# Designs tried in a protein design chat: VH-VL binders against c1abc3. Part 10

Target 1, 185 residues: c1abc3
Amino acid sequence: MAAGVQGESVARNYAEALLVLARKADDAEGWGALLRQVADAINNDVNLSRFLESPRIAAEQKSVVLSKALGDKVPHLFLRFLQQLVKNRRQMLIPAIATEYETLRDAASGIVHARVTVARETGDEEAKMIAERLSKATGKTVVPHFAVDPSILGGVVVRVGDTVMDGSLRRKLGMLRRRMGGTRA

## First folded at step 1 (VH-VL)

Design u3 (framework fv_praluzatamab)
Fold by ESMFold2-Fast, scan of step 1:
Structure u3 (fold): chain C 185 residues (1-185), chain A 122 residues (1-122), chain B 112 residues (1-112)
Amino acid sequence: as target 1 above (185 residues)
Amino acid sequence: QITLKESGPTLVKPTQTLTLTCTFSGFSLSTSGVGVGWIRQPPGKALEWLANIYWDDDKHYSPSLKSRLTITKDTSKNQVVLTITNVDPVDTATYYCAHRDDFWSGYYFDYWGQGTLVTVSS
Amino acid sequence: DIVMTQSPLSLPVTPGEPASISCRSSQSLLHSNGYNYLYWYLQKPGQSPQLLIYLGSNRASGVPDRFSGSGSGTDFTLKISRVEAEDVGVYYCMQALQTPLTFGQGTKLEIK
């Protein structure tokens, strides 16, 4: 099996599928909240995370445990969606799927999410200015999500949804970061 | 779906310039966050990282070898080229190129080429 | 440069028994973003290296569940719960917190 997977694209596909089901149930907001709760439980509960990740525990057993824990507390189709993720060995993508689901819903409201990879951590003021620059460039309200990758020295990666930002915007963001780094204030 | 393959000379004389080409498929070096690296392995020795090149043409080199290394890319041909000047017998190694996925995946050198053995000898 | 030290360098194992490989870094590999930039690779005889573990503890796609990575900061461990014949090869750890990227010396796992 191939080791490299564009996890965000796979997560986006599952988020789109879930959103279609949630819209048919007329509760896209409620399903999003449920998905976020499951994602947060996985992120914050080491025992739950280990249980779901463990290859020693059969997918069928994980599905049964999810059914017992959630069965009467969530819509039946939502539970089946989670069980399908387990069957496909995709349950560890739940946090990414929740983020993509939120991004899809926000896009309908004129809000877009941007992923910004930087070589060093950003301060609050720098983050706000990057958000403003991206909002101006896209004509939308942009919510930036920052990730630090020390192996990418001297560069910055900007992606809005699945769209790669052009070199002009990247250059402007690079100049902004250098100016902020050189200024005491 | 992602594949890489190294090509170049199998024998090079000391003081010459060694040029290696990595040809790949299944990904593009225009994709944000993606990179390609070169790693070598002398016979019976450990892996040694040489250089990385990224989608935005950002380049990183091993400091001990930087003065002798040049890494370039041709995005339209799906190729990355590594050049090593003034080679000597200690540069004898199997040379690999490898894919680096973007930071969201967390993967590093997840797909490797088959490697090409380069012998530096008079 | 960050120095990576592996132990043991040679690891003979009886099939079915567990195996454990240590990797230590001269500096912490834990970034402020919460990730340990530590990777494990397996190089089978005559083959290219293949990714086993990424970001300290995450199993790469297609890697058998008997492999696990653990540790944080400067001390990391790769464990194989039940060694199989196909696991023979040289195991390497790598850090990607800082350039230059650096590998350990390698641990050769052999079946006895």
Scores: ipSAE 0.000, ipTM 0.501, lowest interface PAE 14.2, mean pLDDT 83

Design u4 (framework fv_praluzatamab)
Fold by ESMFold2-Fast, scan of step 1:
Structure u4 (fold): chain C 185 residues (1-185), chain A 122 residues (1-122), chain B 112 residues (1-112)
Amino acid sequence: as target 1 above (185 residues)
Amino acid sequence: QITLKESGPTLVKPTQTLTLTCTFSGFSLSTSGVGVGWIRQPPGKALEWLANIYWDDDKHYSPSLKSRLTITKDTSKNQVVLTITNVDPVDTATYYCAHSEWELLDYYFDYWGQGTLVTVSS
Amino acid sequence: DIVMTQSPLSLPVTPGEPASISCRSSQSLLHSNGYNYLYWYLQKPGQSPQLLIYLGSNRASGVPDRFSGSGSGTDFTLKISRVEAEDVGVYYCMQALQTPLTFGQGTKLEIK
């Protein structure tokens, strides 16, 4: 791997590992659905979220509770994946892992998810324009997910799969618009 | 794509130390749950497991050979090294290295190197 | 150590006919997590072993569906529904429930 190009989030590494395991089980779609259900439970159930996050509750006890709650309702390798996350203190990454897993699955079907960081909130029309331009640039169907970071002054930072774009395209397009709109002698 | 390749001497004299290197691509030994193992096969005989090393530098050895075996990794070079001390003719075998995934969840050798034949003879 | 015993050791088969290989372990390979830590490998002449079946009954990627694994605890079976010429080689079972990892003595499948 090149120095300074770590690129992948911890969540993405876990998602890739789970996808390999799910493919060996011939059920990548089903495992993705189960992972999404677990992620949604963590996001929507305050008691479950607090239990999993609490440093006062031992990892082993959290693992036992997951085993009792899920039992035979999920593939045993899937349950063991969740227990390994707990052992590694990574259980709160489950929602992020679910999103990364879905992104990897969609890439195989020609749909790519992009993380778009903007300085201010975008409207629906701007979001649509960004999606269309990224789809043309990549030759794939791009679904954008927006985050706001005021520290990026007037720019846009785009990550499509493993590729990061630093807003240069928007600035270059602005320069082209000015050149087309008028040439000053 | 996962690939592994063994390298080392083809002929070693009795009482010497045998050093074998496994060079791999397509995965990293920094990835949680990943390991590399060494398996040997004497001519015309069954497979015999020797040692495993995992992402967290945990090491497992065949108990009957433990005192003679050392397994190490260099994650930055994508290499795993096995040493066998005080070899004798019964150590003549084809030596394989293989990828292993997730010791506690799914434990198997799914991709193997081509193997390297080592003959122990005076 | 867990001892793995295969039978038969030699299996001549006519092409198109089914084949069955047994593997017995001296101790149960069923973990408390519900999995049997039993694996099947095929070594074709002059080649490295290749994974056929993992965790007792799961077929590895790229393995034809004519191969199947079954069994639990101490008794396991590898079945080939219709043997083809490319299936010749030595079949090994392996346990990974505990160290040392141990292999069966191998079953040589030959075409008559």
Scores: ipSAE 0.000, ipTM 0.436, lowest interface PAE 15.8, mean pLDDT 80

Design u5 (framework fv_praluzatamab)
Fold by ESMFold2-Fast, scan of step 1:
Structure u5 (fold): chain C 185 residues (1-185), chain A 122 residues (1-122), chain B 112 residues (1-112)
Amino acid sequence: as target 1 above (185 residues)
Amino acid sequence: QITLKESGPTLVKPTQTLTLTCTFSGFSLSTSGVGVGWIRQPPGKALEWLANIYWDDDKHYSPSLKSRLTITKDTSKNQVVLTITNVDPVDTATYYCAHSYDILTGYEFDYWGQGTLVTVSS
Amino acid sequence: DIVMTQSPLSLPVTPGEPASISCRSSQSLLHSNGYNYLYWYLQKPGQSPQLLIYLGSNRASGVPDRFSGSGSGTDFTLKISRVEAEDVGVYYCMQALQTPLTFGQGTKLEIK
């Protein structure tokens, strides 16, 4: 099982470990870019994907191929991290690890991704305003990802990171219509 | 596409009750952050806000008119109704209903109905 | 109640020239969330009002980029960089910081 709740948790643990190493190397951004490139190669190159997934190719052989392909082009600890994934038979989690790494980096930089499900199509200016209001409400820079679901006529669903919008966030977002006397000091 | 349309009597006598209906399409009043308001405009005068109703049935009224105003919604029919009691000739105006998407976008009255002229005369 | 005052009340403009309308509020429209709850509307002759600017400076969907809103607190300005014939009508500012929502008295823009 590479995907699902348990797979996502494992991917997050690896992403956290890699981010610790990347920060010690003072290059969290560069390591993230390298990880994304490896993830994209696995997703887009059928031959590479088959090679890494094949149970008939020994983990040691996969590690040797990775070291030959990447050894001179990536930091040593980054290569060791990839080799450890291969040893643990978790190399197919690399795309999920890359996504979790990006999420962790964004959170640390005060950037949060939010999934916003709305009942009607959102134009560019409306999307920008939703992002600005969510950023104000959370105290972070929010990057919204919109989905349209007409069946949710009863409301809007906002997920910030792994958390659905709570009551305090709803109160902050709904401030305007509850202002009878305004806010001053 | 969001559209709203006002309907009601074009002529009412002083002291009677005026009932106006706003029928809309392209949105639902069950959607979080959505509201509908009523605004009127006497001939040759400025716009005057009357009342708002929101997705959670929260209601706001102009304080000077509050004792005469009632705003209600029927979410299943896509309608908002405004009732004004004890009308007077100074209530003669074009009445508009308008959409707001306040909580997330900050939009206030982004789409308006065509308006309905109500004359209060004997 | 918050009182909204517009100036000028009448604004004759030659097509292609810029136009500027002022709106003043009797109290600050800046909320603790960082937004100015000030809105601009255009009512063309015989038509319903249409939203131009929301939350002080943001153009509503479909509004041409020649329209811009600026200001903060109690002093706001609507600018039209190059007036076109279709811009004729009455312009209103509105505050939505607190109830009752209040409109300015309107500025009539006319082609001279």
Scores: ipSAE 0.000, ipTM 0.464, lowest interface PAE 15.1, mean pLDDT 81

Design u6 (framework fv_praluzatamab)
Fold by ESMFold2-Fast, scan of step 1:
Structure u6 (fold): chain C 185 residues (1-185), chain A 122 residues (1-122), chain B 112 residues (1-112)
Amino acid sequence: as target 1 above (185 residues)
Amino acid sequence: QITLKESGPTLVKPTQTLTLTCTFSGFSLSTSGVGVGWIRQPPGKALEWLANIYWDDDKHYSPSLKSRLTITKDTSKNQVVLTITNVDPVDTATYYCAHETIFGVVPYFDYWGQGTLVTVSS
Amino acid sequence: DIVMTQSPLSLPVTPGEPASISCRSSQSLLHSNGYNYLYWYLQKPGQSPQLLIYLGSNRASGVPDRFSGSGSGTDFTLKISRVEAEDVGVYYCMQALQTPLTFGQGTKLEIK
């Protein structure tokens, strides 16, 4: 699933599984770079995207094409991970998985990504202010990703893009949301 | 680190219900793709799979034992519970719980608890 | 149910010599995704099983290089290039292609 909370949860869990494998291979950075390259190819190549999405093309054929294209260029388990996504009909989640993988790696380095829903498009000054407030509240370097939802009517809804938060981080984000007039999701 | 530990009675009488608890750390059953399984081993015999439970509360049971087995989870407590009804002496075994994932690229039953021996006798 | 059959059931070996254990399945364990859903476990005396090999040929974390898995479809082999004293125990193969998950009957590796 590429939609909503379900799609985000699924993408994060695939990213977590891939990161475990990458760490065992002692190349979390390299695997992340490969995953980003595949994600970018899907985002930027209309023909590749349509091929992977098409219900008229069997998952087995898509798997064979990936094997021929990537062949010896990637680690064996990385290729098998991509083929498993195709088998499960989740290959269109690859861009989301790449983003979640990067978020997990950044979290280990003291960098966290936050999804920030705002009532109106933010200017550069407001975006910087939100990032600074979130960084102060979490004790981490926060990279905000903005989405506009007019229904919140001048508030801010903040969601940290990690499935695991300790109680202190959760409480700090809750306090920040209350002070900014946002609602808890 | 992933760790699991089984707990429950060491001696149960025939016809009673056996309840075993698996308490774990190092992972969460709220994480998609993860699960916990129960495997048993009668003294001197081979390993026998009993049941799995997954993050989404999906449950799988050994068909031969399904009518007697119930597996549940308490995600907030990091616990999985296996219940076996109407036990008899052939249920005497060491019971293990183990971590697993359903992703094809990740190991299956990669971490096991220490096991708990349950003897069924009058 | 998929039936898993191991041979030999008892394997006495001299330390430093190679050892080989066979596992056969009643049905192919090769999935269309290219993986063989076969796993190898070692149970040392008085201990819990530990994962050695996953998906046919991949060594689990912390497993020494002297262990290797091979095979595809219905015939699989676990090899130990040079047996050490700590390798004593019962080796089990398991299939996870379909439920119920099934184990072989076990192979007991003993030092001569």
Scores: ipSAE 0.000, ipTM 0.441, lowest interface PAE 16.9, mean pLDDT 80

Design u7 (framework fv_praluzatamab)
Fold by ESMFold2-Fast, scan of step 1:
Structure u7 (fold): chain C 185 residues (1-185), chain A 125 residues (1-125), chain B 112 residues (1-112)
Amino acid sequence: as target 1 above (185 residues)
Amino acid sequence: QITLKESGPTLVKPTQTLTLTCTFSGFSLSTSGVGVGWIRQPPGKALEWLANIYWDDDKHYSPSLKSRLTITKDTSKNQVVLTITNVDPVDTATYYCAHRSPEEYLDFLGAFDYWGQGTLVTVSS
Amino acid sequence: DIVMTQSPLSLPVTPGEPASISCRSSQSLLHSNGYNYLYWYLQKPGQSPQLLIYLGSNRASGVPDRFSGSGSGTDFTLKISRVEAEDVGVYYCMQALQTPLTFGQGTKLEIK
């Protein structure tokens, strides 16, 4: 489940704190990969998700389970960060924190993420063309993330970071989609 | 209070299709994490799990019986239906439906914590 | 499939004495989340099964403290500290680590 506006702000703050710790450890990439693995485990394992979000299970018990599961597999400071999230009852924000962490790292490297909402599924070639077009428009390397919403009448809606792209770019992307013949397997 | 009750025919002929309905109260199958399962017990034998259905319409079946089993839910009627095709005398058993979630929410999918009374189905010509 | 094996299959007990039932799984029931997906049920004569223990060692609501579950991985024990007449029935262990969910053969507890 995606975080709301309040959860996104809190997740961003935790992501910034983790990135500071990771940089001091000289392993921002490795910590990001570990955080993504934990986030994916929470997203894909319903029993783990229920255990972590249950108000009937004490934070200390959740912390012990995390320690036993991750133990020697992660850096000590990374484990302490996760335990602090549990103590603060913020462990369910881990997927959102992972996404914010990735966004922060990419922004520092001149890479930005764009959410591209389309009316129908796009093929690989169309996705590549959209990414190239957005990269030219922004002057940065753009990584598109696609979502399908049939209600937008075959158009596209593009959001880069927190900025919605203007009508001119959307019009040009619409023309590109039509030229490519629409849906591909 | 959570209660479940099985209903359906008590006598079925070999090769026919058996349809059993579980009607419940005290919970909703729209609640995240909640499921309902079917378990049977042939006379004098052990319990055998058949199928589960969950709030998100996820379905799990016993592999040995999967080709003969269909489980569905009607959340608005508080009902879960199990269908068994091509029955034979070995399908003679007491059939139970049960609510699936642990009492303290430690594992929402792990326990059958409330069971129906069971319905005996005899497969005989 | 995970095979669940119970012992003994028949357990005659004098009222007031302790009783122990063993359950063994063909593979570990310990999940990476730290829980054993092992459950104990009691089926009294003519009645539906009722949950006694969930996730290895947790007593279900309304279950007397005479009942306790222990063990981890592949070996589990249900213990009754002082058997009462009302405890007569067939005890089953169940694993829910993976589908298909599987039950033991059952242990019949009888009063001597």
Scores: ipSAE 0.000, ipTM 0.436, lowest interface PAE 19.2, mean pLDDT 81

Design u8 (framework fv_praluzatamab)
Fold by ESMFold2-Fast, scan of step 1:
Parts: structure tokens; C-alpha cells; sequence
Structure u8 (fold): chain C 185 residues (1-185), chain A 123 residues (1-123), chain B 112 residues (1-112)
């Protein structure tokens, strides 16, 4: 199953654990790149995704396949981390874990990632304006990740880390969307 | 204070469907890392795990019983429901629901248990 | 499935004396993160199970310090340094390294 808001919190716990191991190995950057490659492979390879998601295939068999495919190509502890995800039936969270890992790394440099849920798809100009306003409001460099949910009907929901943006910021973003041809226009 | 309480029929006939409800307080199933499990104990026998449900609606079942088990939750009502189809006398047991917490690498930290409800399957 | 085996199944103890219960797993419960995913529960007569020890050796909140867990991999021990009347019941070990979660057969501790 796809990760929800609760799944993102679980993914953050795994990302934190991986980052601790990566820092001990003095290669947080390299482990992040490897994790992103694995995440992208899962997202782009339907056969791999089906294999990992299938409840008909035992966790041990999935672990063996990962060992044979990745073996000497990745650090030993990184492979063990992936095998642990398989044992816990959390391998489908790997893309979410990769995103959380990147967010944790970026936090140290004043960059924060925001999930922005909108009622209709945004154009490039609107997306840039939203990013600029969020950066100004938070005093940080905000990288927005957009999701479309028609059910919120003209609203905007913003999450930065564990924080849901207050009503004043949501109102400003809502006003901007209406002026630029929001859902009702 | 975390509390859980099981409810359901005390007597069920073979081939019928058994439905058990766990009602809880002191925690929310919307909280990241939280789950509720069902465990049963036949009279004088060992504990047997049946199923878990988690805050993200992830569900895990005992493989040997999976075809007969359904676990669902209603987060707004603080309830978890377990359904067992086609019961027989061997399903006679005390059924417990329990709070579980997420531990990195594991979900089965059962720290608070309900009082249990005895279900007898007989004709 | 991981099989959990307890010994002894019956343990008569004189009050004030120590008691020791063994739990063995068919596979290692030691994760690469350094934790043993082994738990100990006590079920007193007529009561629900209660958590005593989590992750091999950590005492749960409210559990007296006379209880201790030890071991790693496939061999685990629960010790009671000085058995009291309220310790009577059935002790279970459980593994949570992988699903399905599995319990030992139980060890019944009785006062002789």
C-alpha cells in the first residue's frame, strides 16, 4: 500500500536510523544517493515493484534477491538496512524513506520540504509564487512538493515537517489561488 | 491511562461468523506508530497471535488463519473489529485485544491488554 | 515461522528462592540494529497477560527490579532473583522479529 501521512512518519523513523548509520560510515551523501537509486528503481520498474509488494513471495526470498542483486555494489550495513525493511514488510516505504532522508539532510542547511495539497493542478508561475511566499513566511528556503486533491475544493493544505501551516498562511495561499483562476473560476 | 475492552458473543455455533469489537481509550489510532492486535488463548493452552492493524490501516494476519480473518478500524469511535468466518470448536478461546507500539524494526510491543472475552464454539 | 521453545514447562519454587526460565528460538532474534526482538509476558491466574521485559533485557514500567532478562540470538533467560507469592502464573516469551508473531508454550510458576 502507498504511504499515507502516518506512513511518512514511519518512513522518517527509518530515515533517521539510516542517517545515523551513514554518519558513522562517514558517507551520508553516498548512502542518500544509493537510497534514491533504489527508490527510483522501485518507482520506475513495474516488475521490481510487483515482486517487492507481492504477499505471495516470502520476505526471505525477497531478501535473497536483494543480496544477489546489490551484494558488493553497496555498503554491507546499507544492504542490512534494506533487508530489515523487507523483514518488517516496509520495503514499499523505500521511496518515502528516501524523501525523508533527503529532508533530514537538507534541514541542516536551512532548506525545508513542504507538502502542498491543492484542489487543481498549478502552473509554473503559480508554483513559483507559492514557493516564494512559503520561503518568506518561514524565513527558510522551502521546496514545495505538490499533490492534487479535488476534494479540498479550492483549499490549500501545507505541511512543513511535522507542522501544519496556520490559518493565516493558508488564507494567503487560498487568496492567491483564487486571484490566479482557482477551482471555481 | 490506556485501556482496552473486548465485546462480542459468548457462544457461537459451528460454521457461523464470529465478530469481536475492541473499544479503547487513552490513545488514538491516528497516532503514528500505534497499532492494535488480537491474540487468543484456548482454555489451558498457549497464546496465539491472530492479527494486527496499525494507524496507517496496514494489516497483518496469521498466515494459517488469514483466509478466515478480517481486521478493521474506526479511528473516530476508538474501535477495532476482528471477524472470523466458519468457526469450529477449536476456535473456543479467550480473545484479547492489545495496544502495540512501533519499535524500529518491529511493531509488536504489546504493553496494555484488554480483560479478554471467552468465546465458546459449540452446538 | 519462528518456533519458540520454553523450559521448564512447570517450575515449582519455594518463596524467597530464585527462579530461572529459558526461551530458545529456531532462528536468531538479533537484528543488525543490535536489538533482540524478544519479549517476556506474565499471565497471573484469571488475569490478562502483562508485559515484563521488552527487547530482550529492558524492564517494562512498573515491573519490580527482581525481574531481569538476558540472552542474545537464540537463547534467552528470564530470572526472578527472589520469588514472591504474587509472581505465580504462566510466563511466555514472544518473538517479534518477523510475522507471524509467535509465543513459547508457557512456563507455569507455582509455589511449592
Amino acid sequence: as target 1 above (185 residues)
Amino acid sequence: QITLKESGPTLVKPTQTLTLTCTFSGFSLSTSGVGVGWIRQPPGKALEWLANIYWDDDKHYSPSLKSRLTITKDTSKNQVVLTITNVDPVDTATYYCAHSDYVWGSYEYFDYWGQGTLVTVSS
Amino acid sequence: DIVMTQSPLSLPVTPGEPASISCRSSQSLLHSNGYNYLYWYLQKPGQSPQLLIYLGSNRASGVPDRFSGSGSGTDFTLKISRVEAEDVGVYYCMQALQTPLTFGQGTKLEIK
Scores: ipSAE 0.000, ipTM 0.438, lowest interface PAE 18.2, mean pLDDT 81

Design u9 (framework fv_praluzatamab)
Fold by ESMFold2-Fast, scan of step 1:
Structure u9 (fold): chain C 185 residues (1-185), chain A 124 residues (1-124), chain B 112 residues (1-112)
Amino acid sequence: as target 1 above (185 residues)
Amino acid sequence: QITLKESGPTLVKPTQTLTLTCTFSGFSLSTSGVGVGWIRQPPGKALEWLANIYWDDDKHYSPSLKSRLTITKDTSKNQVVLTITNVDPVDTATYYCAHTEVTYYYGSGSFDYWGQGTLVTVSS
Amino acid sequence: DIVMTQSPLSLPVTPGEPASISCRSSQSLLHSNGYNYLYWYLQKPGQSPQLLIYLGSNRASGVPDRFSGSGSGTDFTLKISRVEAEDVGVYYCMQALQTPLTFGQGTKLEIK
């Protein structure tokens, strides 16, 4: 795999292809839910995971098992998509594909993702305030993803795709964190 | 296919600055979610993470070493450079660079492809 | 910093027998998204580390199915159902929930 273990670039391409098919079926939401269920099944069922990954089991046999397990419960085109992943030996990317599919759907809805680095773990209320301020600044719905780095004590660093937020927004977010720190004894 | 290779001096004297270059192929640091990290291993000891740099020029450093470390990238040359100032004998180690990916829903990814490593000896 | 502790540090195993390595973290590695940010690496003698397991229990591409990862929160296990000669080397766990990324001290698997 050229793009790493989870193959983010490859998974993104498959997610884009699936989203095109799902939109033609007028059920992007339902297909996303099905994909998440399959991803969760692979992560939670060790026997299923081993079966799908095993190089000793032919791709055709894996496709037959998928057809028997899912054929009556999912759209035919969705099943064919999963079988194509098996044929291409990409079935272990299904969890990554589900994540990329969700990201593409969010982006289409005016939702953007931001990486927010903080010195200490953020509570739910503070996370909401940060998300609201980023959403107001960008004019889009921002979903923050937090990383903790103690070395930036007292600060916050925000990245939205290739865009680094300016110092004025960072100062406002830093001020928010200080104000929400609670009572100083 | 993803490949990485470290280069730099094999011997440096205490108090000098060590500069290591990671040259890679099979991926681009202009691709969203992609990063490169540096990890070292002193002879016979455990792996120690040093720094990561990502597609958006976001940089993360080991806090204990941050004042001595600088990580930069040259996307057009497919290179990442790590600089360590004021080296001493405890910095003797094999230095690795490695590919990593971040997804928006999941935190930092794994180091899935590693360079061959370059042994750097710090001795007078 | 999150501290990663491995046990045992040395693991002599007879070929064909199972092996088990423990990894414990000083803080929970379980994210609110439901995933454990725990990774397993194998470093064969004279070689670079290679990824075995990502996100706690997912086998990396090309890794034989005799390797499995399990656990959640602070307690994790790497199991090899049937040890082969090619499995010799040092095994490391790593957490990527928070910076700094931290590794365990390593477990050396040897054929006895």
Scores: ipSAE 0.000, ipTM 0.454, lowest interface PAE 19.7, mean pLDDT 81

